# Designs tried in a protein design chat: VH-VL binders against SUPPRESSOR-OF-WHITE-APRICOT/SURP RNA-binding domain containing protein 1 (SWAP1). Part 1

Every score and structure here is a prediction.

Target 1, 142 residues: SUPPRESSOR-OF-WHITE-APRICOT/SURP RNA-binding domain containing protein 1 (SWAP1), of Arabidopsis thaliana (Mouse-ear cress) (o49570r267to408)
Amino acid sequence: LPADVAMELNGVLGNLNGTKESIKSAKIWFMQRSPFAPALAEALRDRVFAMDDSDRQMHIVYLANDILFDSLQRRTNLHEFDNEALAFRPILGSMLGRIYHFPQNKEENQSRLEKILQFWASKEVFDQDTISSLEKEMKSGP
Structure headers, positions and changes below count from the first letter of each chain, unless a header shows other numbers; antibody chains are not in Kabat numbers.
F, E and O stand for the ipSAE by ESMFold2-Fast, ESMFold2 and OpenDDE, each averaged over both directions (binder to target, target to binder). V2 = 0.75 x the mean of E and O + 0.25 x the DockQ between their complexes.
[cut] marks letters that were taken out.
The coordinates of atoms that the task and the answers printed are left out; those that the model quotes come from them. Centres of patches stay.

## First folded at step 1 (VH-VL)

Design a1 (framework fv_anetumab)
Fold by ESMFold2-Fast, scan of step 1:
Structure a1 (fold): chain C 142 residues (1-142), chain A 118 residues (1-118), chain B 111 residues (1-111)
Amino acid sequence: as target 1 above (142 residues)
Amino acid sequence: QVELVQSGAEVKKPGESLKISCKGSGYSFTSYWIGWVRQAPGKGLEWMGIIYPGDSDTRYSPSFQGQVTISADKSISTAYLQWSSLKASDTAMYYCARDFYGEWFDPWGQGTLVTVSS
Amino acid sequence: DIALTQPASVSGSPGQSITISCTGTSSDVGGYNYVSWYQQHPGKAPKLMIYEVSNRPSGVSNRFSGSKSGNTASLTISGLQAEDEADYYCSSYTSDSTLYVFGGGTKLTVL
């Protein structure tokens, strides 16, 4: 990531909380930088690994969810993944697994992660093979 | 205290335009989605659509896409529901409600009764 | 589209417990834990009673509880009181064409 973009990302994530406004604002920031999506998605995963609060880790998942859903509704070809789905696909399993198995994680957050995977499956954000792979990686550990 | 206050009752004729309002107070208006729910006389609740006032991102129920317009003016913390041409079948109570992460509605406005008759 | 299935009416006496069911499919109630319950008194706006299947908002009596088994969610009201007489609606997220789907509503009569 360019240094200026990385600095902006740190500010965006520093302001991220559980409110719909903060998540929406961060999503808009991300989508305006869609050409950097693979590096940005990797940076979000790295941030989750650096965090020590599972509720704050869930805020990153909510952000990823909003990004993926925004991108999904802009697909021009239903037979192909969009740019954001492709960017998140290789890093989501480890991100979800880190949170699912985080020490002192709430059972509620594990339930929320399972709901989000089911939501992605139902909306065809990813194909069934990808969903199965993500679920397996999430439950087997980081 | 967090509340949503809606505009007063309307009596209109078929073919007329109408715009009703929902004003939020006691919270950050741009931090929450506002949904619109219809209730026809003696009938149940029916979801119409939602708007995020911070950027006017709007999502409609398929049944209401193209039938109504949802908008918001964040400078006065007000959301709107608008018809270009009313039909008798639009007669209903219309509620606005604050949406929390797309999962539930709380609080609700008091409702705006719209009556469309010739 | 079709609403979630609720009984049209239920009744009970003061002090009793009653349960209202809300039945959907694997695309809504059965597929997600995003079930809400709303209470509506005549001439009034709906009020949130339960969210995410079983959580109560601040200020809602613990006499109200929610649960889910398979494709059916349930609202249970214990220690029934006259003020509980109202219409009750369930709602769920749906993976179909509508973001939210409501139940048809249940009229609770306190005898």
Scores: ipSAE 0.005, ipTM 0.515, lowest interface PAE 10.9, mean pLDDT 84

Design a1a (framework fv_anetumab)
Fold by ESMFold2-Fast, scan of step 1:
Structure a1a (fold): chain C 142 residues (1-142), chain A 121 residues (1-121), chain B 111 residues (1-111)
Amino acid sequence: as target 1 above (142 residues)
Amino acid sequence: QVELVQSGAEVKKPGESLKISCKGSGYSFTSYWIGWVRQAPGKGLEWMGIIYPGDSDTRYSPSFQGQVTISADKSISTAYLQWSSLKASDTAMYYCARGDEYTPYDAFDIWGQGTLVTVSS
Amino acid sequence: DIALTQPASVSGSPGQSITISCTGTSSDVGGYNYVSWYQQHPGKAPKLMIYEVSNRPSGVSNRFSGSKSGNTASLTISGLQAEDEADYYCSSYTSDSTLYVFGGGTKLTVL
């Protein structure tokens, strides 16, 4: 990830507060840098591991969700992964697992993570094998 | 045409049971929370509870926990509000409203037309 | 006082600007950015005017704006028109046990 892009990301994530407008703003910033998607997705996972607040970790998940859905709408073939789905696929399981098993995490946040996985399955963001893999990794821990 | 269509007005006696409905159309019904809001005659809005039709996750206001049952039938895109035993104090306009896709505590953007429930002897 | 505090009434003339306040605590308005405003005309269902403190839904006039300072959220209506005459309700998420709470409502009269 270039140093200037990493600096900008720190600012974007510093302003992320879980509201739809802050998530939308961060999503737009991410999508404008789509060629860096694999490195950016990895940086989001790394940020989740550095966080000590499960509610703030959920804001990163909401951001990832919005990025994935924005990209889904641009697919030529719905059954082939887009650039962002490919970028998030290898890092999502560990990100979700970190949050799911975070000490003193709320039961509500665990339920939200399960619902988001079900939502991605129902909208075909990922194929069933990928969803099963993500759920297994999430529940098995980081 | 995204809309919520509610069942018609009801006139009941105290002690009777009642179930009113809210049918969603023009959107993915299982993907959005559905809330219930009450308005007594000449009074303000009062939040009763909310349900996610996709998995039937239901949350109630403490004032209405145990007083009503909220449910949904996703096969017909319909949410329900039910009383086992009505009281005169249940007389009100009842609205269903579409919430957010992810959280139960964000705004309601689409509202049903309301169901007037009158409970009197 | 389990509802958010709003003035019972407010009035203005066509073309003027008015502001309606909505006061809560750090457990609702002051602690979170989930403040909404609804407009209700007599005999009609409420209509969402503002969500997440200051955002306008598609189709809502830019004469309506929202803001927040501390425990008080505000709805401002500029260039008042006759059709703005209605009841206005604020609402917020609450970390108490209720999850969601409405204000008592404000009747706007356009003179």
Scores: ipSAE 0.015, ipTM 0.568, lowest interface PAE 7.6, mean pLDDT 87

Design a1b (framework fv_anetumab)
Fold by ESMFold2-Fast, scan of step 1:
Structure a1b (fold): chain C 142 residues (1-142), chain A 121 residues (1-121), chain B 111 residues (1-111)
Amino acid sequence: as target 1 above (142 residues)
Amino acid sequence: QVELVQSGAEVKKPGESLKISCKGSGYSFTSYWIGWVRQAPGKGLEWMGIIYPGDSDTRYSPSFQGQVTISADKSISTAYLQWSSLKASDTAMYYCARLYYDSSGYYPDYWGQGTLVTVSS
Amino acid sequence: DIALTQPASVSGSPGQSITISCTGTSSDVGGYNYVSWYQQHPGKAPKLMIYEVSNRPSGVSNRFSGSKSGNTASLTISGLQAEDEADYYCSSYTSDSTLYVFGGGTKLTVL
């Protein structure tokens, strides 16, 4: 990730507060840097591991969900993953697992993560094999 | 109705400074990127750079980095393109354009009418 | 840095179909589905005709269509009319610059 883009990301994430407006703003910033998606997705995962509050960690998940769904709407071939799905696929399992098993995590956040996986499955953000892999990784922990 | 209105034509001498404007109306100015495009006489369109007025994130094409300054004033919904020292080679038509980014794609959807800048001795 | 490659000119007669090509690389046209086409009449600002490879804005005639194969995008104008005579520019999202790059332009003459 270039240092200037990494600094911009820190500012974007610093302003992220879980509101729809905040998440939409961060999504737009991310999508306008789509060529860096693999590095940016990894940076989001790393941020989740550095955080000490599961509710704030969920804000990152909501951002990832908006990015993935936005990219889904732009697919020209329904059988091929878009750039963002490919970027998030290798890091999502560990990110979700970190939150799912975070000390003192609320049961409601575990339920929310399970519902997000169901949403991705229902909208075909990922294929069923990928969804099953993510769920297993999430429940097994980091 | 979305509209981008640019400042009027300019006639300048080499070495002079200049700042031209692009005023947006009919939309949330801070929610869209504004791009600047140069078209030299008899030449095609050249992408100069972009600014997001909501946070002042600014990016320049390599050919224009250090040649111009792009800025915006959110309070009056206006973007600017500025030269500290004009050259004869800066003679061109300059357009501003709003970049649309939604689920439908990424592209300039509204253009200003253009500002003709003539630099001659 | 390098503009997308278009033919300098194309021509056709009223009622015919013509196609304008736009060739880039895997870092722009080939890598993304963000190709746009603009029409520019003399003395006027460019008008968006096609976005995201093949979508038309409201008010653009269905005679204009876009497509892409590999690193080459194409604009096709069917039922050619005198009013279509203009310069046409392709553009694309790019990973190598400020997110956007233009083609060199194509002059369409209706004979």
Scores: ipSAE 0.005, ipTM 0.451, lowest interface PAE 13.7, mean pLDDT 84

Design a1c (framework fv_anetumab; at its last look DockQ between E and O 0.70; V2 from the best seeds 0.00; counts 0 for: pae E 5.1 > 2)
Fold by ESMFold2, look of step 2:
Structure a1c (fold): chain C 142 residues (1-142), chain A 121 residues (1-121), chain B 111 residues (1-111)
Amino acid sequence: as target 1 above (142 residues)
Amino acid sequence: QVELVQSGAEVKKPGESLKISCKGSGYSFTSYWIGWVRQAPGKGLEWMGIIYPGDSDTRYSPSFQGQVTISADKSISTAYLQWSSLKASDTAMYYCARGGDYEPWSGYDYWGQGTLVTVSS
Amino acid sequence: DIALTQPASVSGSPGQSITISCTGTSSDVGGYNYVSWYQQHPGKAPKLMIYEVSNRPSGVSNRFSGSKSGNTASLTISGLQAEDEADYYCSSYTSDSTLYVFGGGTKLTVL
């Protein structure tokens, strides 16, 4: 990531508080930097690993969720993943796994993450094989 | 302390308009979904729709789409439910309730006291 | 899939355990973990008793528990008390066009 984008990302993540409004603001910022989506998604995963607060970790998952649904609405070919879905796929398994096994609020967050994966499957954000792969990676660890 | 206070009971005739209110206090009003739930006399709960006051994102049950308007005025922390032309079948208790801070379907943890709307000749 | 199915009434004696069912489809109760249960005493607003299938809000007695299996969610009340006599509603997210749906309600009578 360019140094200025990385600095902006740090500020954006500092303003996340789990509300729809804060998540929407961060999503708008992310989508304006869509050419950096793979590097940004990787940076979000890395921030989840660096965090020691499961609530803040879940806020980043909600951000990823908002981005994926925004990009789904823009998907040109429903048989292919959109740019943001492709960017997030390789990092989601380890990101979710970090939270799934985090000791703070473990049971509550495990339930939330399982529900989010089911939502992605039901809304066809990812195909069922991809969802199954993500779930396996999440439950087995980072 | 989180509180939702609704406007008082209304007695109306068919064809009249009505706007009832739900004022939230003790929390960040713009950061939580507010839902509307109808309960006809002696009947069960019916979900009508929901609004996120921070950006006015509004979703309706198909049964109520086009029949009511849900809105909010965030400057006074107030959500509204509005009819342009009331029907006798609109006679019911109407509750507002606070949803989650992110998803519109998280369940309702705080409820207003209800507004009784009676529509009769 | 239009509404969640609950028994119209259930009854039990003080000290007993009772269960109220809430049956939907794979598009709601079966497919998602967003089932909630509400208690409503006569003349009062509903009160959230269980959310996300099995979670109790702060201040709700541990006598109330929730679960689901397949397309059916259950509210179990152990150690039944007179104060538990009320109407109980389940609710769920639905991927059908309704977004959110209540069950028809169950009147619990404590004998």
Scores: ipSAE 0.093, ipTM 0.715, lowest interface PAE 5.1, mean pLDDT 89
Fold by ESMFold2-Fast, scan of step 1:
Structure a1c (fold): chain C 142 residues (1-142), chain A 121 residues (1-121), chain B 111 residues (1-111)
Amino acid sequence: as target 1 above (142 residues)
Amino acid sequence: QVELVQSGAEVKKPGESLKISCKGSGYSFTSYWIGWVRQAPGKGLEWMGIIYPGDSDTRYSPSFQGQVTISADKSISTAYLQWSSLKASDTAMYYCARGGDYEPWSGYDYWGQGTLVTVSS
Amino acid sequence: DIALTQPASVSGSPGQSITISCTGTSSDVGGYNYVSWYQQHPGKAPKLMIYEVSNRPSGVSNRFSGSKSGNTASLTISGLQAEDEADYYCSSYTSDSTLYVFGGGTKLTVL
């Protein structure tokens, strides 16, 4: 990830909260830098591992959710994963697992993670094999 | 403090149009969903729909899709519920309520006082 | 309109515990943790008592607790007091096209 983009990401994440509007603003920033999606997705996963607040970790998941759905709606070939789905696929399981098993994590956050996986399955953000793999990795831990 | 203040009671005839309001104060109005709930006299609560004022994302119960319009005006922190043509069956208390800040389904933590709408010939 | 199933009425005496059930399907109560409970006194707007199955908003007495087993959510009120006399409604997100549904309501009488 280029140093200037990494610095901008730190600013974006520093202002990120759990509101729909805050998440939307960060999503727009991410989508404007779509060519860096694999490195950005990895940086989001790394940030989750560095965080010590499960509610703020959930804000990163909400951001990933908005990015994935935005990208899904822009797919021109419905039989192929979009750039963002491909970027997030290898890092999501560990990101979700970190939060799911985070010390003192609220049951409501575990429920929210399960709900997000159900939405991704129902909207075909990922195929069923990928969803099953993500759920297994999430529940087994990071 | 968070408050939702609704417009006053309405007495209308079938076929008339109506627009009632719900004004939010004490919080970032554009950052929370606002839902509408109906309660016919002596009956239970019925969910009508919900709007996110920040981007006007609006969702309706199928029972109310096409029967009412939900909207919001960010400049005056006010949500609206509107009928183009009222029916006697629209007689009810109408509540607005504040939903979640990201997901709309976490429950309604603050409620308006209600607007009584009476539709009779 | 699909409503969640609640008993029409329950009653108890001061100091007792009562439980109100809310039964749905795997598409709502059973499938998701988005169950809320509301208290409504006559002539008043509803008040949120429980959200996301078991969470209590600040200012709500710890005598109120929520739980879920399978397709049935439950609201338990311990140490009943006269002011608990009210109508209680459950609600849930649903993956069906209705999106959000309420139960039929339960009248709690404290005698």
Scores: ipSAE 0.153, ipTM 0.729, lowest interface PAE 3.5, mean pLDDT 89
Fold by OpenDDE, look of step 2:
Structure a1c (fold): chain C 142 residues (1-142), chain A 121 residues (1-121), chain B 111 residues (1-111)
Amino acid sequence: as target 1 above (142 residues)
Amino acid sequence: QVELVQSGAEVKKPGESLKISCKGSGYSFTSYWIGWVRQAPGKGLEWMGIIYPGDSDTRYSPSFQGQVTISADKSISTAYLQWSSLKASDTAMYYCARGGDYEPWSGYDYWGQGTLVTVSS
Amino acid sequence: DIALTQPASVSGSPGQSITISCTGTSSDVGGYNYVSWYQQHPGKAPKLMIYEVSNRPSGVSNRFSGSKSGNTASLTISGLQAEDEADYYCSSYTSDSTLYVFGGGTKLTVL
């Protein structure tokens, strides 16, 4: 990532507090930088791994969810992955796994992660094979 | 403490318009979903719709889409439910309730005391 | 759309445990995992007792618990007390139709 984009990302993530408003703002910022989607997705994963707060980790998952859902709505063909979906697909498994198995994580958060995967499946954000792979990686851990 | 206070009971005639209110306090009003629930006399709970006051994102039940309008004024921490033309079948208790701060799926943890709306000729 | 079916009524004696079922008929994947339970006394607003299948809000008695198996969610009330007599509603969200729905309600009578 360019240095300026990285700095902006830090600011955006610093303002994440779990509210719909903060997540929406971060999503908008992300969507405006679509060419950097792969690098940004990786940066989000890295942030999750660096965090020691399970709630803050979940906020990043909520951000990913909003990004993916928004990009889904913009697909020309619903059955073809969009730019953001392609960017997140390779990093989501490890991200979710880190959160799922985080020592301070609540059982409630594990359930929420499972529900989010089911949501992505039902909305066809990812194909069933990808969902199954993500679920497997999530539950097996990093 | 979190509280939702609703406007008083209404007695109306068919064809009249009505706007009832729900004022939130004790929390960040713009950061939580607010839902409306109808309960006809002696009947069960019916979900009508929700609104996120922070950005006015509004969602309706298909059964109530086009039948009512849900809105919010975040400057006074108040949500609204309104009818342009009431029907006798609109006679019911109406509740507002606070949803989640991100998704509206976790349930409604705080409820208003309800507003009784009676529509009769 | 999702439909939630509850028994019309259940009864129990003080000290007993009772269970109220909530069965979903929707094929929506994942939507039925957002199950909540509400208690409503006559003339009062509903009260959230359980959310997301099994989580209990602060201030709610630990006598109330929730679970789910297959398409059926369950609310269990242990150590039944007279004040537990009320109507109970389950609810859920369906992602396909973006709906929040309530069950038909169950009248609990404490004998």
Scores: ipSAE 0.381, ipTM 0.822, lowest interface PAE 1.4, mean pLDDT 93
ESMFold2 (binder alone), look of step 2: mean pLDDT 91; pTM 0.940

Design a1d (framework fv_anetumab)
Fold by ESMFold2-Fast, scan of step 1:
Structure a1d (fold): chain C 142 residues (1-142), chain A 120 residues (1-120), chain B 111 residues (1-111)
Amino acid sequence: as target 1 above (142 residues)
Amino acid sequence: QVELVQSGAEVKKPGESLKISCKGSGYSFTSYWIGWVRQAPGKGLEWMGIIYPGDSDTRYSPSFQGQVTISADKSISTAYLQWSSLKASDTAMYYCARQGYSYGYEFDYWGQGTLVTVSS
Amino acid sequence: DIALTQPASVSGSPGQSITISCTGTSSDVGGYNYVSWYQQHPGKAPKLMIYEVSNRPSGVSNRFSGSKSGNTASLTISGLQAEDEADYYCSSYTSDSTLYVFGGGTKLTVL
């Protein structure tokens, strides 16, 4: 990830508070830098691992969700993964697993993560094999 | 099952205050945005604003900013819409609705509506 | 006024297909795939029929379908039935300050 983009990302994430406006602003920033999506997705996962607040970790998941749906609507072929789905696929399982097993995490957040996987399945953000793999990785823990 | 139950019809005079409610059940109340939609008699749907009960983040349509207050009490899974001073033009059916999971602002479940009549 | 443009009324006979249009701008319908359609019978709350342009909630008949081309979204009802007679509203997420916008509504009459 270029240093200037990484610095901008830190500012974007510093302003991320889980509101629709905050998520929307961060999503727009990300989508304007779509060619860096693999590195940005990895940076989001790394941020989740550095955080010690499960509610704030969920804000990163909400951002990822918005990015994935924004990208989904731009697919030319619905049977091929878009750039963002490809970027997030290898890092999502560990990101979700970190939150799912975070010490003293709320049951509500575990339920939210399970529902978001079912939501991605229902909207065909990922194929069923990918969804199954993500669920397994999320629930397996360290 | 997911259900939103709204308070009963209100008949008020101009200048009076009012607070109507919307109680959610059958889902995690703090995990979904609740929106308020107005429908004047014989007119279309008009978006007023939304609230995220988990952190009380509230967003208003510019037309309703300062005209109403949207709030929520997560301990009783209830959202509120409040006027400090009602006007005759506030006469309308008021719906609360839960926003779906997509962040696309679709309203997947609706309350039955609260009719507010403001007359002299 | 920010609003999505719908025809005031449309009509059809049982068994026919009808289409209702919803026209916005690049800041709403044209820019995002977050178009929803709601059905409202007299005296009732609206019911979500279509979300994200073309997806149906569980329990909604496959006679209802949605599509989009440029700045115009469309709701198509095939095999028209008497019970389909209602008002139909489109809505969209918007990047403008309003964040969300409804169409003016279309009254469907089944003749």
Scores: ipSAE 0.013, ipTM 0.548, lowest interface PAE 8.3, mean pLDDT 86

Design a1e (framework fv_anetumab)
Fold by ESMFold2-Fast, scan of step 1:
Structure a1e (fold): chain C 142 residues (1-142), chain A 122 residues (1-122), chain B 111 residues (1-111)
Amino acid sequence: as target 1 above (142 residues)
Amino acid sequence: QVELVQSGAEVKKPGESLKISCKGSGYSFTSYWIGWVRQAPGKGLEWMGIIYPGDSDTRYSPSFQGQVTISADKSISTAYLQWSSLKASDTAMYYCARHEGYQPTDSYFDYWGQGTLVTVSS
Amino acid sequence: DIALTQPASVSGSPGQSITISCTGTSSDVGGYNYVSWYQQHPGKAPKLMIYEVSNRPSGVSNRFSGSKSGNTASLTISGLQAEDEADYYCSSYTSDSTLYVFGGGTKLTVL
């Protein structure tokens, strides 16, 4: 990840809150830098691991959700993952698992994670094998 | 500053269609959810549904799914609540209200419209 | 249909403290921290008084406070004033398919 992009990301994530407008703005920033998606997705996972507030960790998940759904709508071949789905696939399981099992986590955040996985399944953001793998990794813990 | 202005009172017969409106001003209309809440005469508040005008994400209470349609027109910052066929039991005050959060399920409503009284009688 | 239970009425004298309860289940009030409270004066739209159990919007008197224990959320009004006379409604997220639910409402009478 180029240093200047990494610095901009830190600013975007530092100012990220739980409103739909805040998430939308961060999504637009991410999508404008789609060629860096694999490195950006890893950076989002790393930020979740560095956080100690589950509500703020959920803001990162909401951002990932908006990115994935936005990119899904731009697919030209429904049998191939888009660039963002490919970027997030290898890091999502550990990211969701970190939040799901975070000490002092709220039960509502666990329910939100389960609902987001079901949303991705229903909209075919990922294939069923990937969804099953992500759910297993999330629930099995670190 | 922030204001939600609803359309005027309506008097209708059973079987008629109706569309009432809620116009937002003083804020970015596409950046907030608009919810609809019903209050029958002398009764409590009842949640009907909610829409995010920016992407048309719409959720309904099961009690109102299929009975009403919620929509929005971004070009005039207006949300709508519609009935294809009114019933006498639809007689109520209808409020629109604004919500800021990411999830509609985490809702609390910070600004409310003045209400639209709908009377359905023969 | 009303899912959350509130007392139909509560009364107090000026200067006293009163508490209004809002009881649900582990699928709503007990399971989540998404309880809000609204004040409604006769002929007027509801006004947000408390959100997310205990948070107070800017402009709402600090005489109003919210809390939760188990399946019951509470709105407490200290230093009761005549203008507090109104209907009060609680509301919560619910994990079932209804998504959101209001309480039946409580009529507060001052004196």
Scores: ipSAE 0.060, ipTM 0.670, lowest interface PAE 4.1, mean pLDDT 87

Design a2 (framework fv_anetumab)
Fold by ESMFold2-Fast, scan of step 1:
Structure a2 (fold): chain C 142 residues (1-142), chain A 120 residues (1-120), chain B 111 residues (1-111)
Amino acid sequence: as target 1 above (142 residues)
Amino acid sequence: QVELVQSGAEVKKPGESLKISCKGSGYSFTDYWIGWVRQAPGKGLEWMGIIDPSDSYTRYSPSFQGQVTISADKSISTAYLQWSSLKASDTAMYYCARELYGDSYAFDIWGQGTLVTVSS
Amino acid sequence: DIALTQPASVSGSPGQSITISCTGTSSDVGAYNYVSWYQQHPGKAPKLMIYDVSKRPSGVSNRFSGSKSGNTASLTISGLQAEDEADYYCSSYAGSYTYYVFGGGTKLTVL
């Protein structure tokens, strides 16, 4: 990521919380920088690994979920992954696995992650093979 | 005091364009999202989409994505719902409604409705 | 599209309690605590009666209460009165993709 974009991301994530306005603002910022989506998705995963608070880690997952669904609604071809799905696909499994096995994580967050994977499957954000791969990586963990 | 006032009834032919309005008063218009809900004659409520008037950020129901355009003009506290080409199946009562502030998902204030009739 | 299942009709007598169910899936009612209920009298706009499963807006009678168990939310009206006769719709947040879903509506008859 360019240094200026990385600095902006730090500010965006510093203000991220569980409110719909916070998630919306972060999503808009991300989508305005869609050409950097692969590097931004990787940066989100890296931030999750650096965090020591499970609730804050879940806020990153909610942001990723909102980005993925916003992008899904704009697909012109149902059989092709959109830019954001392609960007998140290689990093989601490790990100979800980090949270799923985080030492301070509650069972409710594991349940939430499993539900999010089910939502992505039901809404065809990813194909079933990708969902199965993500679930396996999440449950295997570090 | 807090209210949403919608534009009057419309009678149109298939293929015509239409833009209906929803004006907020008695509150800070940009602090609340405005949703649109359709009700076909004798049928139930159906969510269409929502807009944040502060920046015109929109979300659409999958059923209405590409069928309508939602917009807002915050300088006059007004939200809009627009069709480029009406169909007979668009005949319905259209409500605008204000979404609760914060981390809640419900509509607390509703407009009186705009009846749109599309017939040959 | 009707995404949430409600009974088409329910009836009761004045002074009794009635309950209206709203059944969704693990992706809406089962996933979130964002269930709302609306009352609609003939020829009128809907009125919010319950939000966040069980919360009442100011001015709504405490005879109206809401609850949820698993994938099913319920609206209970106690001390039923003639003016309660109306259509009742449930709604749920359904995630970022769908945002809101509505139930098909229930016609409450008071006699």
Scores: ipSAE 0.007, ipTM 0.560, lowest interface PAE 9.6, mean pLDDT 86

